# VH-VL binders against Large ribosomal subunit protein uL10m (mRpL10): the designs that were tried, part 299

Target 1, 224 residues: Large ribosomal subunit protein uL10m (mRpL10), of Drosophila melanogaster (Fruit fly) (q9vpl3)
Amino acid sequence: RGKINIQRPKAPHYERARVVAVTQPKYPELPKAKSCFKTRAERTQQQQENPYNEIIAREVRNWLDHSRLVAFFHLSSITADDIFRVRVQLHKQNLHLKSYGSKIIEQAVKNTRYEAIVPLFHSNHCIVFSPDPEKTAALLRIVRRVPQMVLLGGIVEETMLSRNQLVAYAQMPGLHAVQAQLVQTLSQAPGHLIQQLQAHQNSFVQVLDVHAKNQMNEETPKST
Short names: E, the ipSAE of ESMFold2; O, the ipSAE of OpenDDE; V2, 0.75 times the mean of E and O plus 0.25 times the DockQ between their complexes.

## First folded at step 17 (VH-VL)

Design lc8 (from lc4 with heavy chain H99Q; framework fv_imvotamab_arm2; at its last look DockQ between E and O 0.32; V2 from the best seeds 0.00; counts 0 for: pae E 8.8 > 2)
Fold by OpenDDE, look of step 17:
Structure lc8 (fold): chain C 224 residues (1-224), chain A 118 residues (1-118), chain B 112 residues (1-112)
Amino acid sequence: as target 1 above (224 residues)
Amino acid sequence: EVQLVQSGAEVKKPGESLKISCKGSGYSFTKYWIGWVRQMPGKGLEWMGIIYPSDSYTRYSPSFQGQVTISADKSITTAYLQWSSLKASDTAMYYCARQWAYSSFDYWGQGTLVTVSS
Amino acid sequence: DIVMTQTPLSSPVTLGQPASISCRSSQSLVKSDGDTYLSWLQQRPGQPPRLLIYDISDRFSGVPDRFSGSGAGTDFTLKISRVEAEDVGVYYCMQHTEYPWTFGGGTKVEIK
């Protein structure tokens, strides 16, 4: 019985990762440390139920639904100018940096598969969206130069990834190459494993098909 | 392939009700907004409104608010535009279009011509 | 509502020559997030509109490179480097920065 490496757990299978992401326990809101400056989140909380928030929430959901890469960042004392610079750099790579209040995020993801991200938005945060998961490496390269942006985690191809998993993903050969390798590995596995893996292959093919379709969609203009 | 197929041309009289349809295929219908655009004969394009099929949330142009009803049936991946009482001034080509989150209307239906005449 | 004004109304062009269409918005199309949501649409005679340019300057899939978009703030331009016969139609700018989305009045491109 292979010792479960509890120190470095292997990245769960995509499906398991989805389940884990959805089944994450809801932790109570941590008491907001009294910061000298009202965080954007705090400002948003103080904002009365503005019908406008619903509109923005739907926008956020739309971004989530259309993005194949989503990265969540904590912002530590970053200036508006710095944000602007980063935004421009990201935009050149088809990476879209957005910032929303915690209430808006909560409203946007309520009763959705993204509900697990709510605990990440207790302070100043930003989200980077992209239709292209291959831009993960580019994203990390850009953000590495911005110490005020701390990577918390993300979503790649509908899979919730930790910070470490995102970094690992960025180092991997392109999705297609990984898929090809997986298929090769699966094809080499004798007997019972093949049958079990075949069940997963169909799921993978579906994911690949979705990926392929989404790649085709990458050529389609991003509409807000 | 992403396709939006609209219902056929309609000829109606003033006061009649009408519901035209737009069926989406080749994509996840519930993840994209569907918009309606009016084009009067020989005129430009007018944004009427949009609907999010997942929860049927709708937004209208002020000019069309209360004049039309936009709805969707996600089970059959179809969006609708409806009039309770048509006017002659409703004579126009009506287009449905898919709204992508990052951009504009990226895919369009072929259009439905609505003619309202006494 | 944001008013989109296109000029010229009509643009007769010779085949192989460049064309330029201007679109001006009544207010800045830069949203609070810093993005500008302007698109260009082409409508050929008897056809539905087709997306050409999004995000001011990005070409939609399948759009020839002879089409280019530029601009910022309130002033935007669509350029066709070499007009072809298939380019005949009406071109619209559209803002989708604020609801309601609004279109320009259209520019008719014709061959001389």
Scores: ipSAE 0.192, ipTM 0.634, lowest interface PAE 2.0, mean pLDDT 84
Fold by ESMFold2, look of step 17:
Structure lc8 (fold): chain C 224 residues (1-224), chain A 118 residues (1-118), chain B 112 residues (1-112)
Amino acid sequence: as target 1 above (224 residues)
Amino acid sequence: EVQLVQSGAEVKKPGESLKISCKGSGYSFTKYWIGWVRQMPGKGLEWMGIIYPSDSYTRYSPSFQGQVTISADKSITTAYLQWSSLKASDTAMYYCARQWAYSSFDYWGQGTLVTVSS
Amino acid sequence: DIVMTQTPLSSPVTLGQPASISCRSSQSLVKSDGDTYLSWLQQRPGQPPRLLIYDISDRFSGVPDRFSGSGAGTDFTLKISRVEAEDVGVYYCMQHTEYPWTFGGGTKVEIK
């Protein structure tokens, strides 16, 4: 060996004491005080909230409240090194990859419109938060290279979107491009635009009427 | 635009009470934390605590726990820092600052100078 | 409490020359959510602090690109590639990984 090891003597064999129950004495068993302590432990657990869980749940609630883009993923088996590389790639785009226990998520969304997301966290998962909804396309491009992350859906501008809706949102032009197109259209054809808006308004009323009839007939409405 | 406007300078005597304010505007007040930071004359910055105005949840630095009260009135988009009994050692500049989702203090108030003497 | 140690205490620089400010934390600033919560603040004379850099290296809106941040774990650096007269002031690092939030002692940048 090439190094001097003056503090490492020959490895001793350890005579580890092992408790082997070969024969038990015939002494009487102690009273069943375990039931009494269990009752006290149950009451203590019921009365005392876990302060760490509450702090983390408030952190999750804060992320949910302030992020204009939230995406939920199922996370299949992945190495710690691979998930770390993905986190770094996402962070460069102002996309924040996080993972929380299902109990924490349940506390965070309790009494909110987002309670419906709790079942998504019964299995291995991760969440991506961002203040920038325009980064949805970048998010999907990055995770396309990560088959272990399967998109389940998301929230954009406080609107719950299905997987397909989120993918469609990512393909929309940027807000500035959409705004520029609208201004140009309004400038070029005022009278024709009024007709198109009236037609869209009538179509929107018709869609709402179909939606109301579907709810009356207990049909599943299309997701939005 | 996002603004945090603090109440004006105060000159007080030891033992007096004081409540200074920080009014937020240009954003959704209840969706951001408000923190308070002390700067003693010629010294650095010290974090005092934060509040989430939506439900008034607060956290205090151990150095300031029990010495000050942080509160908010979301109906007028205002956060407060309050002393029940000022000490001469409370002489300092006090800043409020906004915090987004535990990320960073992005916008700061102009500061409130509190002078406690005599 | 996480102790934030800044060096140097004072950094006199010639206009147009670079400046480098170091910040060391007493423990890792990587939070359990995987993010690192380190920020750099600038306080010009007579003004409140303002945010320069968040998340180690991300420049806040309106901050000139001559400011850059770097680092990992417990060792972080703010660089000013070419110091201008408006850069005079005190610079603070700040951690918000664990309560209580803590600041470095500050580094005064001044023109010599």
Scores: ipSAE 0.016, ipTM 0.537, lowest interface PAE 8.8, mean pLDDT 76
ESMFold2 (binder alone), look of step 17: mean pLDDT 91; pTM 0.932

Design lc9 (from lc4 with heavy chain H99Y; framework fv_imvotamab_arm2; at its last look DockQ between E and O 0.34; V2 from the best seeds 0.00; counts 0 for: pae E 6.6 > 2)
Fold by ESMFold2, look of step 17:
Structure lc9 (fold): chain C 224 residues (1-224), chain A 118 residues (1-118), chain B 112 residues (1-112)
Amino acid sequence: as target 1 above (224 residues)
Amino acid sequence: EVQLVQSGAEVKKPGESLKISCKGSGYSFTKYWIGWVRQMPGKGLEWMGIIYPSDSYTRYSPSFQGQVTISADKSITTAYLQWSSLKASDTAMYYCARYWAYSSFDYWGQGTLVTVSS
Amino acid sequence: DIVMTQTPLSSPVTLGQPASISCRSSQSLVKSDGDTYLSWLQQRPGQPPRLLIYDISDRFSGVPDRFSGSGAGTDFTLKISRVEAEDVGVYYCMQHTEYPWTFGGGTKVEIK
């Protein structure tokens, strides 16, 4: 990699193809994939039946309140070894991979500006939290190699960003550039951001319906 | 500057009630948990419980459930540890500490020495 | 309840020499979110505890780099590469993976 003049005489769309390959849905695989994350229906039912959903919601609220970077991903079928490897890579950058049901997220963001994120959790997902918004570029580089994780959007410095805005943020230098981007973003209605995220979410739900049968049950976290 | 300032030392008799305080300053009080930790003379640390001041949600160690009450008043950024009836075995140093997910118990109060003797 | 066992109970060390403190948990400290919630505290004589290390190996602000943490699962270690006079005190490991949160019994570091 050089900063002056790209020295790649091969096909001119190589860099474009690499980005597209990271974001492209993979072809359906055999149905025996295992996952640490539950389907949307399972998460909804489990959360409604858990007598301490409010406990978990407070833990999520604490993560949201202390994370200057939050990124939302659609998650397709992935092996336990692969997700563990990704989690280790992310952790080295102070990036924390988690998953929660939609009811818990709704309770966690109640009476906050973030209520608009709730629709993102009606499908299979994962979330990455970090206290350091400068790690956005590192996050995107790591997940580029993980086609099972597809970026939907995020929150930076308590402001919701679309997928494209988050990618643009990762390329901006310094804190003052962040402030300029945030001013521009605040002129947009929250519903506009949600509509963009929902459109991408629907595309990935179709891919996941091919893999509707996951064999691994998610363990219920202790909350006593 | 984050600070947790606890109320002063107490000398009490068995059977008396007591409420000690922990005032937080220099940070957003409702965004962090406050925990209470006991240290008996010459002994190690024991976690008593924790409170989220935003809604006063509490969790107690089983060893202390029913023995003490943890509460908070977010309007004055203060957490409390309370006994309805002290015992001589409650003689100890009591610490409050701030908790958050990224650095656990990061700031501690100076401690409140409670002495219970007849 | 997760039992935290520290060894040694006392670690007399010549000034400038290394010290190593072991902490073992009765079950894995890896929480369902994939993170391990283990920290190390220092309590100097006559003072409240202070945070040294969180997330197994991350130094808290203002903690010298002579302190390092390592480990995984159920076995964790705090190392002091060169013990200084100010390092005298009792060191505790703590887990906050599941309630109730628990501490190790402590390790007293002394200068000889």
Scores: ipSAE 0.073, ipTM 0.576, lowest interface PAE 6.6, mean pLDDT 77
Fold by OpenDDE, look of step 17:
Order: sequence, then C-alpha cells, then structure tokens
Structure lc9 (fold): chain C 224 residues (1-224), chain A 118 residues (1-118), chain B 112 residues (1-112)
Amino acid sequence: as target 1 above (224 residues)
Amino acid sequence: EVQLVQSGAEVKKPGESLKISCKGSGYSFTKYWIGWVRQMPGKGLEWMGIIYPSDSYTRYSPSFQGQVTISADKSITTAYLQWSSLKASDTAMYYCARYWAYSSFDYWGQGTLVTVSS
Amino acid sequence: DIVMTQTPLSSPVTLGQPASISCRSSQSLVKSDGDTYLSWLQQRPGQPPRLLIYDISDRFSGVPDRFSGSGAGTDFTLKISRVEAEDVGVYYCMQHTEYPWTFGGGTKVEIK
C-alpha cells in the first residue's frame, strides 16, 4: 500500500490539472483586511477632506483656550492599554490626555498665538491639558513612570516653555508660595531700612552724647 | 462676577421675526462658549445650540437646525438667538448659558420668555 | 441621539432625609479621550437652571457638600444627603459627550 507522499504531491495529469484549475473556487480575495493601521499617509489624507476635522480643530482650540497647562509629548511604541492606564492616572489629577492629528492641530492653531507648536507634531504625539498650572509637578511625576511618553515642551500660563523650562517650573514653589515669600521679603525690607536709618541716627546721637559727657567731665573742676 | 443678562420678554405673532440677546460680563467673552437652551411651558430643558464667540463657530441641535440662528458680537460681548418666522410652538423660555470645556454650563442667564400667539 | 432617562419623575422627600436621582444614558458617555461629560443641574421654581455637578462627581463652586454625584458609563446618580427646603425644584442630568447635547427629562424634588 504505497505511502501517499502528502508532502510532495505529484503533479496531476494534464487533464486533471486543467479540471482542477477550472474548478478551483476563485475565493474572492478576502478584502485585504484594511490593516486597521491606516498608514499615516492614509490617515492624513482622510483627515484633509473631512468636515469633521474642522469640528475637531475647534475642539482643540477650545482646550487650548481654557487650559493653563498644556504639555506636549512624543509617543514611542506605546500600547493602547498603556495609554489608557496613563490616561486614568492623569485624569485623577485633572489632567486630560488627548491625541490629535497633525493636520487638525495645524488647522486649530492657524493664525493663533499657538502656531509655534506645529513643529512638535510631526510624529506620534499626545497633548495633556489642565486648567491648573500647579499640576505640572504631578504631570511630570506620572509621566516619569511612562518611558514611552517623552516630554517635548509645554505651555504654562500662556507662555511656551521648553522641556527643561517646564521641568524647572515644576520644581519651583507654587506661585502662591513665591508670592508669599516675596511679600515676606518686601515686608522685611522696610523694617531693615528703618533699622539701618535709625542705627545711624542712634550711633550719631550716641557719639554726640559721649562727646557731651566728655565735655561735661572736663568742665567739672576736680575739687580737690 | 460672571453674569449673563438676557433681553426682556417678547410677545409676538406667528410669522414675525425675533432676535433675543444675551450679554456676558465679568469674564473673557471670547474664550467661552455660549449655549442656548429652550424650555417649553411645564417641560424640560432642550439644548438648541452653541457658539464660540471668538470666531462665531456654531453647532445646532438637529431639531433646531434651520429653525433658528445663533450669532455673537464679541465687540459688545453679546450672543443672539433669532427666528426668521415665529411659530406658536416657539412659545417658551429661552436661556443662554456659558459653557466651559472643563465643566459644563456653569453660568446661566435669567431667561427670556417668548410668547407667540395669534 | 443619546437619550437620557431620569428616574424617578417625582421624588417626594421629607426634610432632613436623603434623596437619590438616577440618570441613565442610551449609550456610554465615555468619550475617546476617556472623559465623561455628564453634569447635573438644579432648577428651582421660577429660576434659571444652576450647575450642581460636573464631570460626574465634581461640585461646582458654591454648591453645598450635601450634593454628590457618582456613576460611570451609562448609569449616573445624584444624591442629596439631607434635603433642605431650598432643594425643592427640578433636577436635570445633561450629557455633553456627543452632539447633540441632551438633557434628561427631569426629576421633581418636593417636600412631603
């Protein structure tokens, strides 16, 4: 009983091969599962013509206008699950992580004070928004644990900051603390000035008093 | 203090045009959305639409699309709701409200009562 | 359109007792950005609506601590720990996650 060589089936006879070729069900090429990953190019092209882009652009502008803290991040090989985890952590701190297409950002910030941010959006990116600039430290703390998120820069109190400047800002004592310190320093300044002014006067009076006393002592005839 | 002051009550006939106003004060008018909400007598609240005063971008509820026009004049910090031709069914209280992205409609006008009766 | 369903329609409450209002959405109110845009409004008789709660659970400025919001996804609750006379009115939930924005039908809180 000849072992049917299943690994290298002999080519069928010409006639059989013809029949097999004709009877081969032309399975419609399964529509190539449009890889859910629309190429960046396809995503960008689809974004240009979609009236929806204008709506999204307006949304971005809305967030920018109402945010006192905006941070821009590059995303490097981060999974959706990781993003979700980070999003949840950020949300607990009133930090809102959002991602927009570069074209949408361009449209949103066109002819605005935010136009300078456009060069930051050439790669995979996300934006974190917050109404509270004091959350900068919290933001950095959270993101430090996420190596896939790379800080590019940000906007704090309508001022664009580099990465380094943003880090420095986060390390600064809160505005209120600085203001309090300033007030304290300013409140001490007049006291010190008064003390210094009085010290000179007092020293002068003391010197005069010593002179007066010395003159009085010289005029007191030693009774002998 | 943030305030929205709406125009006074209106009594109109069917077919007449109407424009009511909402003036904002105490905040940066161009940085916040203004929404309009309808409340028919004895009924609930209905979202009509919103406008961003900075560039007058508007969104309407489908139910109100083409029925009303929302506009704003940022120079006088005023938003408007207008009808080209009123219907009896337009009889309602109309509220304007400020919308903040991080919250909701946080400040409301006092309302404008519009009565349309033949 | 997202339909917001509030229950109960009417809530008679004794002074000092707690009240609870439910709001259910026809679909999830969680946006792609992970945020949920749900707010609670109070409308006292003859007055315009007032914001009580935003972002599900955050109290708006000036709102008493007796008001609290909770929920997730499609189910949301407003609680009043101790109802006061001034709490009489109609309460509305509102979603602003998706256009068109929609309100619940309202819940009337009355004193027994």
Scores: ipSAE 0.268, ipTM 0.675, lowest interface PAE 1.6, mean pLDDT 85
ESMFold2 (binder alone), look of step 17: mean pLDDT 94; pTM 0.962

Design ld1 (from ja5 with heavy chain S54T; framework fv_imvotamab_arm2; at its last look DockQ between E and O 0.39; V2 from the best seeds 0.60)
Fold by OpenDDE, look of step 17:
Structure ld1 (fold): chain C 224 residues (1-224), chain A 118 residues (1-118), chain B 112 residues (1-112)
Amino acid sequence: as target 1 above (224 residues)
Amino acid sequence: EVQLVQSGAEVKKPGESLKISCKGSGYKFTYYWIGWVRQMPGKGLEWMGIIDPTDSYTRYSPSFQGQVTISADKSITTAYLQWSSLKASDTAMYYCARLGYESSLDYWGQGTLVTVSS
Amino acid sequence: DIVMTQTPLSSPVTLGQPASISCRSSQSLVDSDGDTYLSWLQQRPGQPPRLLIYDISNRFSGVPDRFSGSGAGTDFTLKISRVEAEDVGVYYCMQYTHYPWTFGGGTKVEIK
């Protein structure tokens, strides 16, 4: 009774081999267990855009779109109490201090005219919004007292301004004041022209008068 | 007209959770902060805390820090005050109030009476 | 915390007569900018508080001219020139210069 050599099974007959080959259950390759090691990069990419982040991003966009004054600040080491104090002070001036994450800001301004502000948000930052560009001076006054808030730049009337430009803007007389001055200047222009035109005429008349007086004095015989 | 409308009176047992609401109307909700004030029966007013509804920035009074949670949902122009576990000592009238720009707490809700009894 | 002390606790007043309420703070309510944030609130029986005066002396919208606020630093006063029946209630001073914001203990105005 020949010991079935279990260690080297004889190759089955060609026909049996074919049947075995065809009947071999093609076990679907177990989906290569996507190594749960989603690289930090893939986990960061799969950070499911928290629908909430989208909402916040939209909010930021709305603030940007409806604000006539936007100021960007770097925040250095600042206490919660100091932040609150500043917020209250700003609030009283209809200035709205908001803090958003860098990612939210990036998302909010992506493919918009505000995309240039993204580099400003690499560190702790805050944004101040206002519907009133005339509040720029008030903003700067308040922030000057807060050394932990460093002005980086801003947007005024849809124009991006550097820090220096914002400071300069704040020092300018209000648009209304400038307009008033312009109107005043324009209103004075005709008067000045008239004065100048009249000045020559008046001078001429004066000269004629003097001449006439001199002639009269020459014609008055000294009645001895 | 500016209005703050609070949720109705609550009767709860010690240990229960509670969330009361304050809905703002007649103004742009995100432009104003909402404060909460406690008034115990027969007592004076106590400041609890304040929230900016736009980014949910919150500042608590030290006495109420960790005792309550103030939140807001700007989508429905509503601010909330909540307890995780009520105590009998939480029995009080609770008011929400709007913080004006030039003015202080300029508009108030009608109040929510919370009664905590065993 | 800043303690706000109101006096008197109760003020019985005859109709048509003046009333005066004092509020004293434990510290100056003047901030670094020179601003003082003090408000007066009225709470009628069974009603929520109502803002009367803000920034020491400014009447809030709809507040009658018989109400006036004054003071500086740590001492503040609410005056009612002629008390009316509708003026019955508890009056509170509130400081919001320093956090936490604090209220006075209240002054009950009653009609004799």
Scores: ipSAE 0.569, ipTM 0.806, lowest interface PAE 1.1, mean pLDDT 85
Fold by ESMFold2, look of step 17:
Structure ld1 (fold): chain C 224 residues (1-224), chain A 118 residues (1-118), chain B 112 residues (1-112)
Amino acid sequence: as target 1 above (224 residues)
Amino acid sequence: EVQLVQSGAEVKKPGESLKISCKGSGYKFTYYWIGWVRQMPGKGLEWMGIIDPTDSYTRYSPSFQGQVTISADKSITTAYLQWSSLKASDTAMYYCARLGYESSLDYWGQGTLVTVSS
Amino acid sequence: DIVMTQTPLSSPVTLGQPASISCRSSQSLVDSDGDTYLSWLQQRPGQPPRLLIYDISNRFSGVPDRFSGSGAGTDFTLKISRVEAEDVGVYYCMQYTHYPWTFGGGTKVEIK
């Protein structure tokens, strides 16, 4: 149910259709047209679904714009119990696993800076969003035990990272830890070291930025 | 201030439908799941299910699967619990609660008393 | 399903004296990541439940320090160091490590 929960089936009006519901217990998937002579109900349902797709796409866009950490995964077959356990573990860390249809993702990122991510969604997938990029290490720790989720890459601080770059990012001290190291060094060795530490920090940021941009350019072109 | 405000008490007859609501405020609604908990008169707490309101991912307790429908409308920051056909045994207090990250079911609604009698 | 067994069923306590509530699970509550999702709730008479303790021992915001939690694996304890009149109510343990999520049967704390 994790993979197919993006579009909700339209429920019958229960007061009138109780006997029909017993006879036909399966949820209908939102069908495409079966013939050129559509029923009134099929026409109404299809028209309602088109505006619904854009509502969902706007939400994906909002998540992408407001998340400092985004990670993309290929999702293999997984039981409902296993995906629920993983979702709870991630949620506990302010990591938000979502599944959206590839068409919805394509609509969401069309004409945006994230358009380059569309090839990642040609197969079964899921996305993890978080406002907290320091949770990258927790994300990787949790999914390490979930072979059904295969990391494809991610976005950290608006920079697209490959799998290996994201793993390397997770091993770095957080901004708070880097700032704490700087404060302790300045406290223990006053004098000229302030200027040297500022230069070191600037070089560190530039190395991360150059590395991420170079790998993004080499990773972005996809053919078939 | 984080608040969950539930719809008012309901008195219903067996066979009627019902949809009760839980409106969240004071926090980013889409970052938290909403769970539903039943408390039958004079008894303890029972987890009914939970929903992630962003993608409508829902998980039901086996005792309630097929008995109720959990849904959400994130545009109005509201979660719902719905019965298609009430039974007298559905008479209970129903709570919604928010699943917080780095906590637990941390904020609870005031409860909705549902009374079903013939 | 994981059964959560609370003892005692009722705990009448003199004001200012300690109370101790036990919760035992039928299976380990340690998840695959090493965390334990065990919490304690308080329900005062006529009120909704209220979170006291999460992750075994972490006090939720606004909860007095007379409440403490401890335990591991399958055995957990909530302690109230000095019971006050406002502590009257029913206390529940809850686990959400394993589906389905389950509560203990409750322990009623009363003033004798």
Scores: ipSAE 0.766, ipTM 0.911, lowest interface PAE 1.2, mean pLDDT 80
ESMFold2 (binder alone), look of step 17: mean pLDDT 93; pTM 0.950

